# VH-VL binders against Cytochrome c oxidase assembly factor 8 (COA8): the designs that were tried, part 16

Target 1, 167 residues: Cytochrome c oxidase assembly factor 8 (COA8), of Homo sapiens (Human) (q96il0)
Amino acid sequence: APERGAERRDTAPSGVSRFCPPRKSCHDWIGPPDKYSNLRPVHFYIPENESPLEQKLRKLRQETQEWNQQFWANQNLTFSKEKEEFIHSRLKTKGLGLRTESGQKATLNAEEMADFYKEFLSKNFQKHMYYNRDWYKRNFAITFFMGKVALERIWNKLKQKQKKRSN
Short names: E, the ipSAE of ESMFold2; O, the ipSAE of OpenDDE; V2, 0.75 times the mean of E and O plus 0.25 times the DockQ between their complexes.

## First folded at step 7 (VH-VL; framework fv_pabinafusp)

Design T6 (from T1 with heavy chain D50E; at its last look DockQ between E and O 0.01; V2 from the best seeds 0.00; counts 0 for: pae E 17.9 > 2, placed apart)
Fold by OpenDDE, look of step 7:
Structure T6 (fold): chain C 167 residues (1-167), chain A 122 residues (1-122), chain B 112 residues (1-112)
Amino acid sequence: as target 1 above (167 residues)
Amino acid sequence: EVQLVQSGAEVKKPGESLKISCKGSGYSFTRYWLGWVRQMPGKGLEWMGEIYPGDSDTRYSEKFKVQVTISADKSISTAYLQWSSLKASDTAMYYCAREGDLFDAFWYMDVWGQGTLVTVSS
Amino acid sequence: DIVMTQTPLSLSVTPGQPASISCRSSQSLLYSDGDTYLHWYLQKPGQSPQLLIYEVSNKFSGVPDRFSGSGSGTDFTLKISRVEAEDVGVYYCMQGIQYPWTFGQGTKVEIK
């Protein structure tokens, strides 16, 4: 019995585009869109005197970004694979080759492709629902910590002003 | 498939050191927290601590903080639980578990290892 | 630490009959995001624990429809509408709102 080769699920390579911002940057940098996720990565600035709360916020933002990058990278790969498989299957059913007489990649019409998109969305609906739920939770947490960091920064500025008035 | 594979059963004497392992596969090992859970013979589940392999951030239950060390090697997708000096009371099943639904502080365990039985006897 | 108290600790059920397990927390498990961080696990004999229900009422993937979770605040219930032989094991509630994570004592479900 031929060993059914374990289909190596092409996991999106974890190669987040190592866009390295300039070392002297004092602000967050937005990189080019990632080739797999099509999301622009943000390189978060790390202040020299980062508070524990600021560090926590930064870590949460980084983790959430990585989560988004991985989700969309995998989703886009799955979409591309299933789209190609759908096209090939439909062309084969029509008795059409994978290439036109002009040597171009054969494609389906917009109506046939609409069926694919509908099926794909239906099949992935639950996955998208979970994603959306998690996205809101993460962003809520980020927003909450952003508020806390903002309050901390205000408090620190007030303390510094009081110390300057007492000297 | 997402899996956690633990090292085999261990039989040790009191005072010996031990390091058991948990290898993750089928997922991004650096993205998820990995927890350790103790189950003493005929007893319930006890959360010991967790590690985030991405940066090796570690959290412990106060009960276990001094008793064990949790570590990870992300290059081989493996987490570890270690004792410097085993006690007879450390005899238990130890499970690793992936903690899903990544919040800053809210977890459930969606994938479990098969467990590692640790027996400490004189 | 949040104390999780399960009742009963042992339950013997006739196949096809319903079962109910209660879990009480010493503190509210409702968080500010509106979610309640109570989870249910099953440990079958000789097996690792497995997730059944997360956040009070959400069934984990592959969990049969006969399982349901309910509750709010500090009082939670796991129900099995029709107990099957494969449902034998120890059920644990767990809180995931405050470190350290804590489990209930476990409820052993047996078939009569």
Scores: ipSAE 0.030, ipTM 0.622, lowest interface PAE 4.0, mean pLDDT 87
Fold by ESMFold2, look of step 7:
Structure T6 (fold): chain C 167 residues (1-167), chain A 122 residues (1-122), chain B 112 residues (1-112)
Amino acid sequence: as target 1 above (167 residues)
Amino acid sequence: EVQLVQSGAEVKKPGESLKISCKGSGYSFTRYWLGWVRQMPGKGLEWMGEIYPGDSDTRYSEKFKVQVTISADKSISTAYLQWSSLKASDTAMYYCAREGDLFDAFWYMDVWGQGTLVTVSS
Amino acid sequence: DIVMTQTPLSLSVTPGQPASISCRSSQSLLYSDGDTYLHWYLQKPGQSPQLLIYEVSNKFSGVPDRFSGSGSGTDFTLKISRVEAEDVGVYYCMQGIQYPWTFGQGTKVEIK
C-alpha cells in the first residue's frame, strides 16, 4: 500500500480559544474549527429538565450541524485535490518543474489560477445552489422551533407568576 | 514498510567513475522527491540535490552541480548518484532520503537509506 | 544560502536530566503560507539520520513525548525533558524554505 505521508500533517496546530469551556456548563459553547470543514462546532447543553419541544429543537440543530460539517469537509477536500491537479497540469504544460527555483512547492499566481477558480465554481454551481436551498429550509425550521420554545418558556413564567398572585 | 536500500561500500582511486544506487520499496517511488545527502568523515550533513522520479525533475545544490549527476530508473524504483571523475575529497558517507509527495507540502526527509561509504585513495 | 547555527556544538548530560539545543537561521523560516519550515533530525552512533520534529514543533511518528520543539522566525529550540541512553547522538536542525536545504553544524549529545 502507498505511504501515508499526508496523514502526518494531520497533526498541524489546532485552533485555540481565549477560554476553555467550564467543567460543568449550563450553556451551549463553540469549539475550535474542525480540521476538515473549517467550521466551529456548537457543543449543545442538555438541561436536566429539558422539555420535549426543547429536545426536538436541540436534535434538529445537531443534525443540521452534522449535515453542514459533512458538506464543507467534502467540498474542502475536493477543492484542495483539484487545485493541486490543475497546478501540476499547468506546470507541465509550461515546461516547469514541480518545485520552484527556490525549492518550494511550485504554484501559480492569482492570475494564472483564475481559470481554475472559474472552472471549479462553474462545475460546482448547482451543488452549492442545492446546498443553499437546503440551508435556508433548515434555518427556517430551526427558527420556527426556537420561537415555539420561547413561547413555551414565557407561558411557564407567566404560570409561575399567576400562582404567586392568586394565593 | 517504506524502505530505501543503498548499494554497498566503494573503494576507488582518484579519476575513476562511480555510480551508487538507492532502491525504494513499500511506496509509490514516482510520487516522492528523493534527495542525496553527503556526510564527510567527522562532519555534518550536506544536502547535494534531489530528483522527482515521476518526471526526472532534478535539483542541485550549486556546490555539487558539476561534480555529480543525479538520476533515476523508475522501472526498478532506483535512484542514482554518479561521478565522472572522483577526487580524494569525495571520501564520505552518502545517504539517500525520501521527501513528501506533491499533494502534501513536505519539505523534510522522513525515510533515509542506510548510507554508502565511498573511499577515494590511491 | 541560509546559514543554520546550532549551540552548543556538544552537550554532556547526566541521564534523566533535561537538554536544550538552540538553532538560529540567517533569515526567517516563516513562509507566506503561515508555516515555518524548520526540522530536527537525530543521527545515533553508526546510524542514518532520523526525523524527530517537523515544522518547528510537530513530533514525527514514533518520537517519544520527551522531545519537543519550539521557536519562530529565526530562533528555535529542541528540548529533551529527560535524556535517556538511546538519545545519544548528533542532533541537526534543517531549513526547508529555500534551496539549497541546509543543516546546522550538529549538536553532539553524550551521557556523562
Scores: ipSAE 0.000, ipTM 0.491, lowest interface PAE 17.9, mean pLDDT 81
ESMFold2 (binder alone), look of step 7: mean pLDDT 92; pTM 0.948

## First folded at step 9 (VH-VL; framework fv_pabinafusp)

Design U1 (from T2 with heavy chain E99L; at its last look DockQ between E and O 0.84; V2 from the best seeds 0.00; counts 0 for: pae E 3.0 > 2)
Fold by OpenDDE, look of step 9:
Structure U1 (fold): chain C 167 residues (1-167), chain A 122 residues (1-122), chain B 112 residues (1-112)
Amino acid sequence: as target 1 above (167 residues)
Amino acid sequence: EVQLVQSGAEVKKPGESLKISCKGSGYSFTRYWLGWVRQMPGKGLEWMGYIYPGDSDTRYSEKFKVQVTISADKSISTAYLQWSSLKASDTAMYYCARLGDLFDAFWYMDVWGQGTLVTVSS
Amino acid sequence: DIVMTQTPLSLSVTPGQPASISCRSSQSLLYSDGDTYLHWYLQKPGQSPQLLIYEVSNKFSGVPDRFSGSGSGTDFTLKISRVEAEDVGVYYCMQGIQYPWTFGQGTKVEIK
């Protein structure tokens, strides 16, 4: 009985770029673009005395980032795969090889590729609508919490100034 | 339905280790904090600490920081409270409770487990 | 730690009569965002605690209209307009403004 080769599903490695910011950084760090999502990861600074609200904001930003990374990594993979399949199918239909006489990868013209993009967008329209809705929800929440954290920080600075004046 | 289901009652001796569990269902386990609350027999509620299951970021009340360990396994939507060495004074009801969502500004406990009674006797 | 003080610690009420529970905090529970992080919980006999009111006056889902919360700063009140037999239990106020979160001692509500 031939051993059915376990088709290694190339699960996009959850390779969150292991960019470790310097331990002494008091700032958020932006990493290089991820090779799959093309999104630049952000390493969020953790204050020593992080408030519950600051923690919540940080966690929300982190979770939103991970959500975005995963979405775009998968979308880019799907796009690349479907694009390649489209090109191959069209070239085959034209009786053209995958390579030109010069040995270059055969490409479709801009008009043919426009058909692919239109079809791809149409097919993924609902997915993009859900993504956009959730993206707005997430960013609204982040912005809201950023406002709250800003107020908290102002308040804490004012309290510290009052305490210094009373001593 | 959103629920927290805790492990059953435990009867232990002083010096024994114990790990009790709280399993979340009906919601995204990694989007909510999970807290632990102690209630000693005939006493009020005491906040012990909380965990964010998404990354296991944990905070303790100073009173419980050395006494217990809070952990979570997000793969099975389960949080844990554990003791390395039980004392008679650890005899209590222990509740897990869900805290507010990442997307809300609230810090209240909206869902509670049924409680786990821990009895530590010689 | 913020100390939460409830009064009374025990209340015996005739069915249909109003009840009032006070909760005082050692510090203001008003936060910089304008929200006040006081919550009320009910623990019915033999049950786990349940959320009644969050942020002073907001009723949690499924909480009867006879419950109301009020207060500001350091002084808070839970009111039951008409106590029913199902309202028997221990009521706790909790502050959520500062870690550790702290509860009041609890107020035991009984029916006469």
Scores: ipSAE 0.808, ipTM 0.925, lowest interface PAE 0.6, mean pLDDT 91
Fold by ESMFold2, look of step 9:
Structure U1 (fold): chain C 167 residues (1-167), chain A 122 residues (1-122), chain B 112 residues (1-112)
Amino acid sequence: as target 1 above (167 residues)
Amino acid sequence: EVQLVQSGAEVKKPGESLKISCKGSGYSFTRYWLGWVRQMPGKGLEWMGYIYPGDSDTRYSEKFKVQVTISADKSISTAYLQWSSLKASDTAMYYCARLGDLFDAFWYMDVWGQGTLVTVSS
Amino acid sequence: DIVMTQTPLSLSVTPGQPASISCRSSQSLLYSDGDTYLHWYLQKPGQSPQLLIYEVSNKFSGVPDRFSGSGSGTDFTLKISRVEAEDVGVYYCMQGIQYPWTFGQGTKVEIK
């Protein structure tokens, strides 16, 4: 029999979001949940007079969103794949079919599934620990830059007011 | 380990096109802004513009806005400076330089390429 | 654009003696966050520029202790406490608060 090509279903595709905002929006806006990550993408507004600091903040937010969506898309696919493999192996051990009498996927009760959830969390503990560390690092940086941008905007308003009065 | 390697010297005539390159290695190329600096013969340094290679977002100094194109190919960690029609006044040394990453508050250039001498003469 | 003015434009120094380079900006380089975005670069003969000092007084990695930066507002100074032969080259100040970023004209340092 011919060998079929392997599909990589345990890894999320590249290009996390396909959502596109209105061309003329003056605000950031939030799209529908991504089908792989279940996270809502943010499409960021680019003001006409964006400062270099504002640009850094926007790109940090964009890259953090992409990083976060890619992580959860991969984890969701891995979770779903391993969940079905676990159910299949446990049903096979019990001598049960993969489908119920009505044709729906057979599953395990909550107590039986608890073993899967514990195993999954244990197996992925270190990966999630590194994710949490990087998540906090990124969110602290975003908050820090948001503060700097806020100060920049206040400072510019004060300079504009002083310039008008000195004319 | 971190380095920027530029393409070799070029001798061109007015009206010809040219694309010079700057290849980054030893760091996350897409997470650092990269800028271009011109040094005319016997003169000081002039800022030309920069690019964020992750999405190719560019900004130009007004002086250079219509004279050059800055681009990047992130798949090979390479940035480019390009002219569609060279002028004799484009004769200069051109440097690429790495700016800060996403976590830097403000801008300075910590790693520089070796420079590309472009000579435009009839 | 912010104009950066360096003095002197050329400096000839006996080895072991101090050197001082002035940089003046056309407007304050103090930014809204309380930091001052003035940087110094050195271009040695036949080489590309290299970063010496960022944000007025912070020495970049690998820069000898004899280099120091100071200043505030519009007036800044780069000092070399004891000039050595390897310090020869052109020194540039640069402002980083208003795009486009701009350089001073350069100060050429030579050894007598």
Scores: ipSAE 0.366, ipTM 0.719, lowest interface PAE 3.0, mean pLDDT 85
ESMFold2 (binder alone), look of step 9: mean pLDDT 90; pTM 0.916

Design U2 (from T2 with heavy chain A105L; at its last look DockQ between E and O 0.65; V2 from the best seeds 0.00; counts 0 for: pae E 5.7 > 2)
Fold by OpenDDE, look of step 9:
Structure U2 (fold): chain C 167 residues (1-167), chain A 122 residues (1-122), chain B 112 residues (1-112)
Amino acid sequence: as target 1 above (167 residues)
Amino acid sequence: EVQLVQSGAEVKKPGESLKISCKGSGYSFTRYWLGWVRQMPGKGLEWMGYIYPGDSDTRYSEKFKVQVTISADKSISTAYLQWSSLKASDTAMYYCAREGDLFDLFWYMDVWGQGTLVTVSS
Amino acid sequence: DIVMTQTPLSLSVTPGQPASISCRSSQSLLYSDGDTYLHWYLQKPGQSPQLLIYEVSNKFSGVPDRFSGSGSGTDFTLKISRVEAEDVGVYYCMQGIQYPWTFGQGTKVEIK
């Protein structure tokens, strides 16, 4: 019985470059673009007296970031793979080699590549619709929580000022 | 169906270690906080602490901070409550509870485990 | 810690009669966002606690209409319009505004 070669699903290595900000940072840090997703990771600051709401916001932002990183990493890999396959297939159909006479990588013209993009977008339309829906849901929730956290911080500052005036 | 299933009843001696479990199912385990609540025999409910299973970020009630350790294994959707050294005073029912969604503002316990009875006797 | 005080601690009710449980907090449970983080739980005999009401007045899914919550600031009330045999258990109020979460002592509801 031939051993069915386990197709190594090229899962994008989960090696999101853990940009470690300096330990003494009191601010959110933005890392360089990830090589797979091309998204810049954010390291979120953790306040010493983080409120339950601030914690929840931070966790939501972190989870949303991870979700975005994974989505775009996988999408970019899929896109790159399918693009390369498309180019190779079209060149082969044209009787052209993968390299020009000058040794350069053979490329398709803009019109042929437009067909690829149209097909790719059509094929991935549902996936992009679900992504967009979830992206809006997540960002709406984040924005809402940010508003609530802002109110909390204002309220806490007002309480502290009142307590200082009463002493 | 969303449920929390706890490990079975435990009978231990003072000084023994114990680790009880709470397994979540029917929901995204990493998106909800999971809390532990103690109920001593014939007494009320006491919140012990919670864990965010996504990154194992944990908070304790000051009363329980040194007494227990809360942990989670997100790969198997399971949270744990453990003692390094049990006391007779640790005899209680222990409940795990889901403490709300990452996407809501609520801090209520909407799903409860069936409880784990821990008896510590000489 | 916020202290939650329930009254009464026990209540014996004739079936079909109303019941009322009070819960008082040592601090206001009104948060900066305008929400009030008081919740009610029922623990039926031999069962785990279950959520009844969240944020003072919102009934949890599957909770009968005979249950209602009210209150503001520090004073809260759970009402049962007509007590049924299935309503027997211990009711707990809980605050969720600040750590640690704290429960009331519980109110035992029994049928006469």
Scores: ipSAE 0.809, ipTM 0.928, lowest interface PAE 0.6, mean pLDDT 91
Fold by ESMFold2, look of step 9:
Parts: sequence; structure tokens; C-alpha cells
Structure U2 (fold): chain C 167 residues (1-167), chain A 122 residues (1-122), chain B 112 residues (1-112)
Amino acid sequence: as target 1 above (167 residues)
Amino acid sequence: EVQLVQSGAEVKKPGESLKISCKGSGYSFTRYWLGWVRQMPGKGLEWMGYIYPGDSDTRYSEKFKVQVTISADKSISTAYLQWSSLKASDTAMYYCAREGDLFDLFWYMDVWGQGTLVTVSS
Amino acid sequence: DIVMTQTPLSLSVTPGQPASISCRSSQSLLYSDGDTYLHWYLQKPGQSPQLLIYEVSNKFSGVPDRFSGSGSGTDFTLKISRVEAEDVGVYYCMQGIQYPWTFGQGTKVEIK
């Protein structure tokens, strides 16, 4: 039965279209950046005889990837939306239209925009602190389980070697 | 408070279908494995299988693999145990139980539902 | 599948006296990470099972000090130092190192 597929393609050429993993693969691999989060998804290999510990590690890595991708997609959208709202609010306060006389989108100068960046960072400080806390918790757990899986695999390999020699 | 609340007792005839439910509350439903346990009248506990609601991954004990279907609807934090054709031998108490945390390394059942008594007789 | 065998299957105890329940597994419950995944549950009459002891000897939250667990490898023991009326029910050991999870047959503890 064919169990091998394509290897990881983390060096794909620039400008390539949608990345599609092989139907079957023996390794994890990295896809192209997501449109909204700009993060590269990992496509996880599922071993045929996956142990409970291996399963937990894989699910933790998958869930962490989804959590991280969702956070940054939402954060990027929120930043863009609040930036536009800030610009429109300040233009309206100054009695200016949303577009210049030539039809171009009206903007604020760099000093005026500095107020937005300061306000955005201040407003979102607590959210980013909670994100960092959760990020460390997740990565500690992943690292811990990776160590446990590595020990399990060594142990199982030694048991198979011992069993083979005794037969 | 972490709770698992199961659907009420059922009285059925052989050959009928049945779907019983287990609703989780007070915790992140999609981050914990949830198992089903059978207890036949006057008998011990038998693990039937699990579901991981986060991705709907399921595993069955070989004894139950073709007899039941385990599923979940994560939008309402509810897991299900389903029979397509009940037998008299399916008469038992059925428990759901939370098996483990995605972030902690443990494999024991720490929270149990109240049980659903299923009686199958003609 | 890992077979869990409990002895005795029934136990009548005078209140205030100790009780001891044995559990033997068909293979070692020592997992490759150095931990032993043997757990004890109590099912009181008319109730759902409840966790008493996890990983051989650790008392679960709210479990009285009179309960203790010990053992290693394939042999495990649950002890109740002074049995009280509220301790009646069926005690189960369970292994959590490989699927399917399996329970012992149960030990029914009654007051004499």
C-alpha cells in the first residue's frame, strides 16, 4: 500500500498560486500564507499507528495554529477598520470630506496618525498581554509533549529491538 | 461549575433507533475528550469510545465499534450516542464522562454525567 | 486490551475498620514518560462514578484522607483506613495508558 507522499515545500517559488498538500504524506509540511492572518499553515502528518500521546500533541499543535491564525486575522482586520474609522472621525471634526476635490481618499499626516497608533496600542494592550500569556502556555505544553513523544518513540524502538533479538 | 447533563431515560423495543445526548457546560467543550461508558444491570463499567469535539475525531472500543455511533455538535456543546437498531442486550445505564484536558497530560475521567437509563424490551 | 482484575469482588466491613482492595493489570501501567496511569473510582448506590485516586496515589479534590492508593507496575491497592457508612458502593480501578480504557470488575463494599 502507498504510504508516502510529497515532502515539505517551504521553499516554493514566489508568486505560486494556492498550495495543495499531497493526498498522502509521511511528514508535516508548510503551506503558503493565509490571506488574512499572513501566517503559513502547517499540514500535519497523521501516523498510521498514532499513540494517545502523539494524538494529543498533534491536536494541540493543530488547535494552537488555528488559534494563532484566528487571532492575527482578527487583529489585522480590527487594525484596518479602526484606522479608517479614526481617519474619518478626524476628517469630520475638521470639517473635511472623506475624499479630496480630485476624488482621492483624504488622509491625515504622520503626526495626526501618531495619535491613532498610540491610542490603538493603549486600547489593545491588555488583549495582547493575554495573547502573550496564552502563547507561552501553549508553547510550553507543545514542547513538553514533544519531549514525552520523543521518549516514547525511543522506548518503543528499544522494545522492538529487544523483542526481535529474543525471537 | 463543570457539568455534563444527559438526556432522560428511554424505553424502547428491539429494532428501534435511539440517540441520547450529553451536554457539557462550565468548560471549553472543544478542548476536552469526552467518552461514553456502559454499565449493564448489576455489572461493571465498560468504556465504549470517545469523541474529541474540536475536530470530531472518534475512537471506539472494538466491542462497540459497529453497534453505536458517537458524534457531537460543538455549536451547542452536546455529544451524542446513537443506535440504528437496538437489541435487548443494549439495556444498560450509559454515562458520558470528560476524559482529559488538551493542555494537561492526564487520562482519567474527572466529570461524569448523571447517566441515561436505556431499557430495551418487547 | 489490558485486563484489570480486582480482588475481592465483595467486601463486608464493620464500621470503623480498615478495608483493602487489590487491582492487578495484565501488563505494566508504567508509561514511557515515567508516570503510572492507574485510577480508582467509587460508584455510590444510585450515583454516577466519581474519581477518588488518580495516578496510583494522588487523592482527587475533596477525597477524605482515609483513602489512600499504592502500588506499581501491575499490582495496586486502594485502602480505606476507617470505613464509614458513606463509603459503601462499588470501587473500580481503571487503566489510562492505552485505548481502550479498561476497568476492573468492581469491588462492592458493604457495611456489616
Scores: ipSAE 0.163, ipTM 0.666, lowest interface PAE 5.7, mean pLDDT 83
ESMFold2 (binder alone), look of step 9: mean pLDDT 92; pTM 0.944

Design U3 (from T2 with heavy chain R98K F103W; at its last look DockQ between E and O 0.47; V2 from the best seeds 0.00; counts 0 for: pae E 8.3 > 2)
Fold by OpenDDE, look of step 9:
Structure U3 (fold): chain C 167 residues (1-167), chain A 122 residues (1-122), chain B 112 residues (1-112)
Amino acid sequence: as target 1 above (167 residues)
Amino acid sequence: EVQLVQSGAEVKKPGESLKISCKGSGYSFTRYWLGWVRQMPGKGLEWMGYIYPGDSDTRYSEKFKVQVTISADKSISTAYLQWSSLKASDTAMYYCAKEGDLWDAFWYMDVWGQGTLVTVSS
Amino acid sequence: DIVMTQTPLSLSVTPGQPASISCRSSQSLLYSDGDTYLHWYLQKPGQSPQLLIYEVSNKFSGVPDRFSGSGSGTDFTLKISRVEAEDVGVYYCMQGIQYPWTFGQGTKVEIK
């Protein structure tokens, strides 16, 4: 029995954008769009005196970013693959070659491609619904933590002002 | 099920090096802090430090910062606690523990390993 | 470091009777976000510690209803409404408000 070659699921390489912000940056940096996900990575600033709450917020943001990068990288790869397969299948059905007489890549018309998009969206509908649900949950949690961090910072500023008034 | 499985008991001499392990399963190992807690014989619990395996960000208790190294290999979902030179005073039970849900605002340890007994004797 | 002080250090309880353990912190465990970062653990004989209560009063999954936590600021209490044989062990309070995380000395609960 021929060993069914384990289809190496071409997982999009987790290409952590090699974008390194300047070491002296006191701000979050936004990198160029990732080549796989097309999402712009954010390099989060780490304060010298990062509080446990700030640290937690940072980790949540980082994790959510990584989750988004992975999701969209894989989704874009799947989309590109399925799109190519669709085009090839339709061209073959039409008795057309993969290349025109001019040597250009044969393409389908907008109407035929609309069928692909409809099918792709239908097939991936549940996946997108789960993604959207999780996206909202994650962003809600991040926003909640942002609020907590904001309160912490206000409180710390007030304590510092009180200490300066008592001296 | 979320589990932390630690390496077996160790018997060592003073001056020897040691590296014990804690393997996580049933959860995303890279998404949760993993801490180490010491318990000396007949004593209470002492937090040593923790690591975020996703980026190897590590925090130590000042008491343990020079005494031990915490590391992780995310590829095999394993965290490590290591000594370069053991002392008799390092004789203790060592627990790894997972931080609770990152999406809650809480700093607690929800799942613990079974512990690794380290005995350092001449 | 925040010092956590438990009282008593040992408690012998008749089965079916209530038990109460106090934990006092050297600093307020109320954080700026309004949450209080006190947790309770149980270490049964020969076992690893297990989470009982997080944030003063929230029971962890699988924790029996006979356990309850209360308190505020610096003073906290773990209560067991009816002590059972399975409740034998050492109870620890822990603060999670600032590094390093610190535990109480532990309270040994035994059955008479």
Scores: ipSAE 0.293, ipTM 0.745, lowest interface PAE 2.3, mean pLDDT 88
Fold by ESMFold2, look of step 9:
Structure U3 (fold): chain C 167 residues (1-167), chain A 122 residues (1-122), chain B 112 residues (1-112)
Amino acid sequence: as target 1 above (167 residues)
Amino acid sequence: EVQLVQSGAEVKKPGESLKISCKGSGYSFTRYWLGWVRQMPGKGLEWMGYIYPGDSDTRYSEKFKVQVTISADKSISTAYLQWSSLKASDTAMYYCAKEGDLWDAFWYMDVWGQGTLVTVSS
Amino acid sequence: DIVMTQTPLSLSVTPGQPASISCRSSQSLLYSDGDTYLHWYLQKPGQSPQLLIYEVSNKFSGVPDRFSGSGSGTDFTLKISRVEAEDVGVYYCMQGIQYPWTFGQGTKVEIK
């Protein structure tokens, strides 16, 4: 599945976050979008009796989330930087200033910006393809470990049932 | 070249605090559990606990849970084992060891530090 | 906690002769993923422990062919086909299926 690109949502700066995670949550939960990656982080619950396999699965999920956040934070930064450079370059070629007579930031029309989007996608095609490959590898592995955890829980229930009958 | 280098031998008095270190090199320090193992004189090996330096998640053997603190500083690839008040019974050799990584299906200790001898006597 | 019991606790062997060390666990070490998490370590005199065999029978890198492991469930064996002077030390089995990781009490191997 081809990715059509990502663009940081342009919003006014906000002050301190109002987000306050539950102090004693017993469940995973999803936080607000990260400012740089625009991804919603999962905040993981750590149970007291977490098995080694359960801990491994949780850390694999945490690691993958961090990897994904870092990739998109970097791509969003690169996209924004190269977009501004493209706009500046095309405005200079047209003999126009960086701001309009009213002081607004000068822009290019959608047709002109299409060249940028195509160029950016072409430059980053291989990088995004390797990202997609690694994304699928990670998610397949995580799904496999989720199956292992499910089997572990069934085995533990069966062992408890057999111990109860034996006693 | 994967190495774990521990701090030098310590001679302490009962009641003193102590923090011994284990510096990892030649591998991604934050992606491997780092465990501590005690060996009392003439005795076998006892796993004390571990830390995952990437997020400082720790797990202790119940026997050692209130006796020691395990910590790490990932910025310098160093893990620590710490006592707030030493006892004579803490006299032992202490090893750090690298455990499996995030993607490794094995739970074993493959690289060990050289050991830190801690002697507690009045 | 899973109790690991080794026998014998010590043995003396003539160089060139075989040696066998038994390890018994209080619970099956067969995990739900089909693997058995039983490992063997050697601590030579004055040295740190070193991994010999992982998952019952797999020799770790650099371990001589004279070492082999076998077993299943709760019963495991480490064999040395021809003991050499450099094999002197204490051998430990270890389980990696449940926290806390636990070791056997050790088997001291000496040359007579």
Scores: ipSAE 0.012, ipTM 0.601, lowest interface PAE 8.3, mean pLDDT 82
ESMFold2 (binder alone), look of step 9: mean pLDDT 90; pTM 0.915

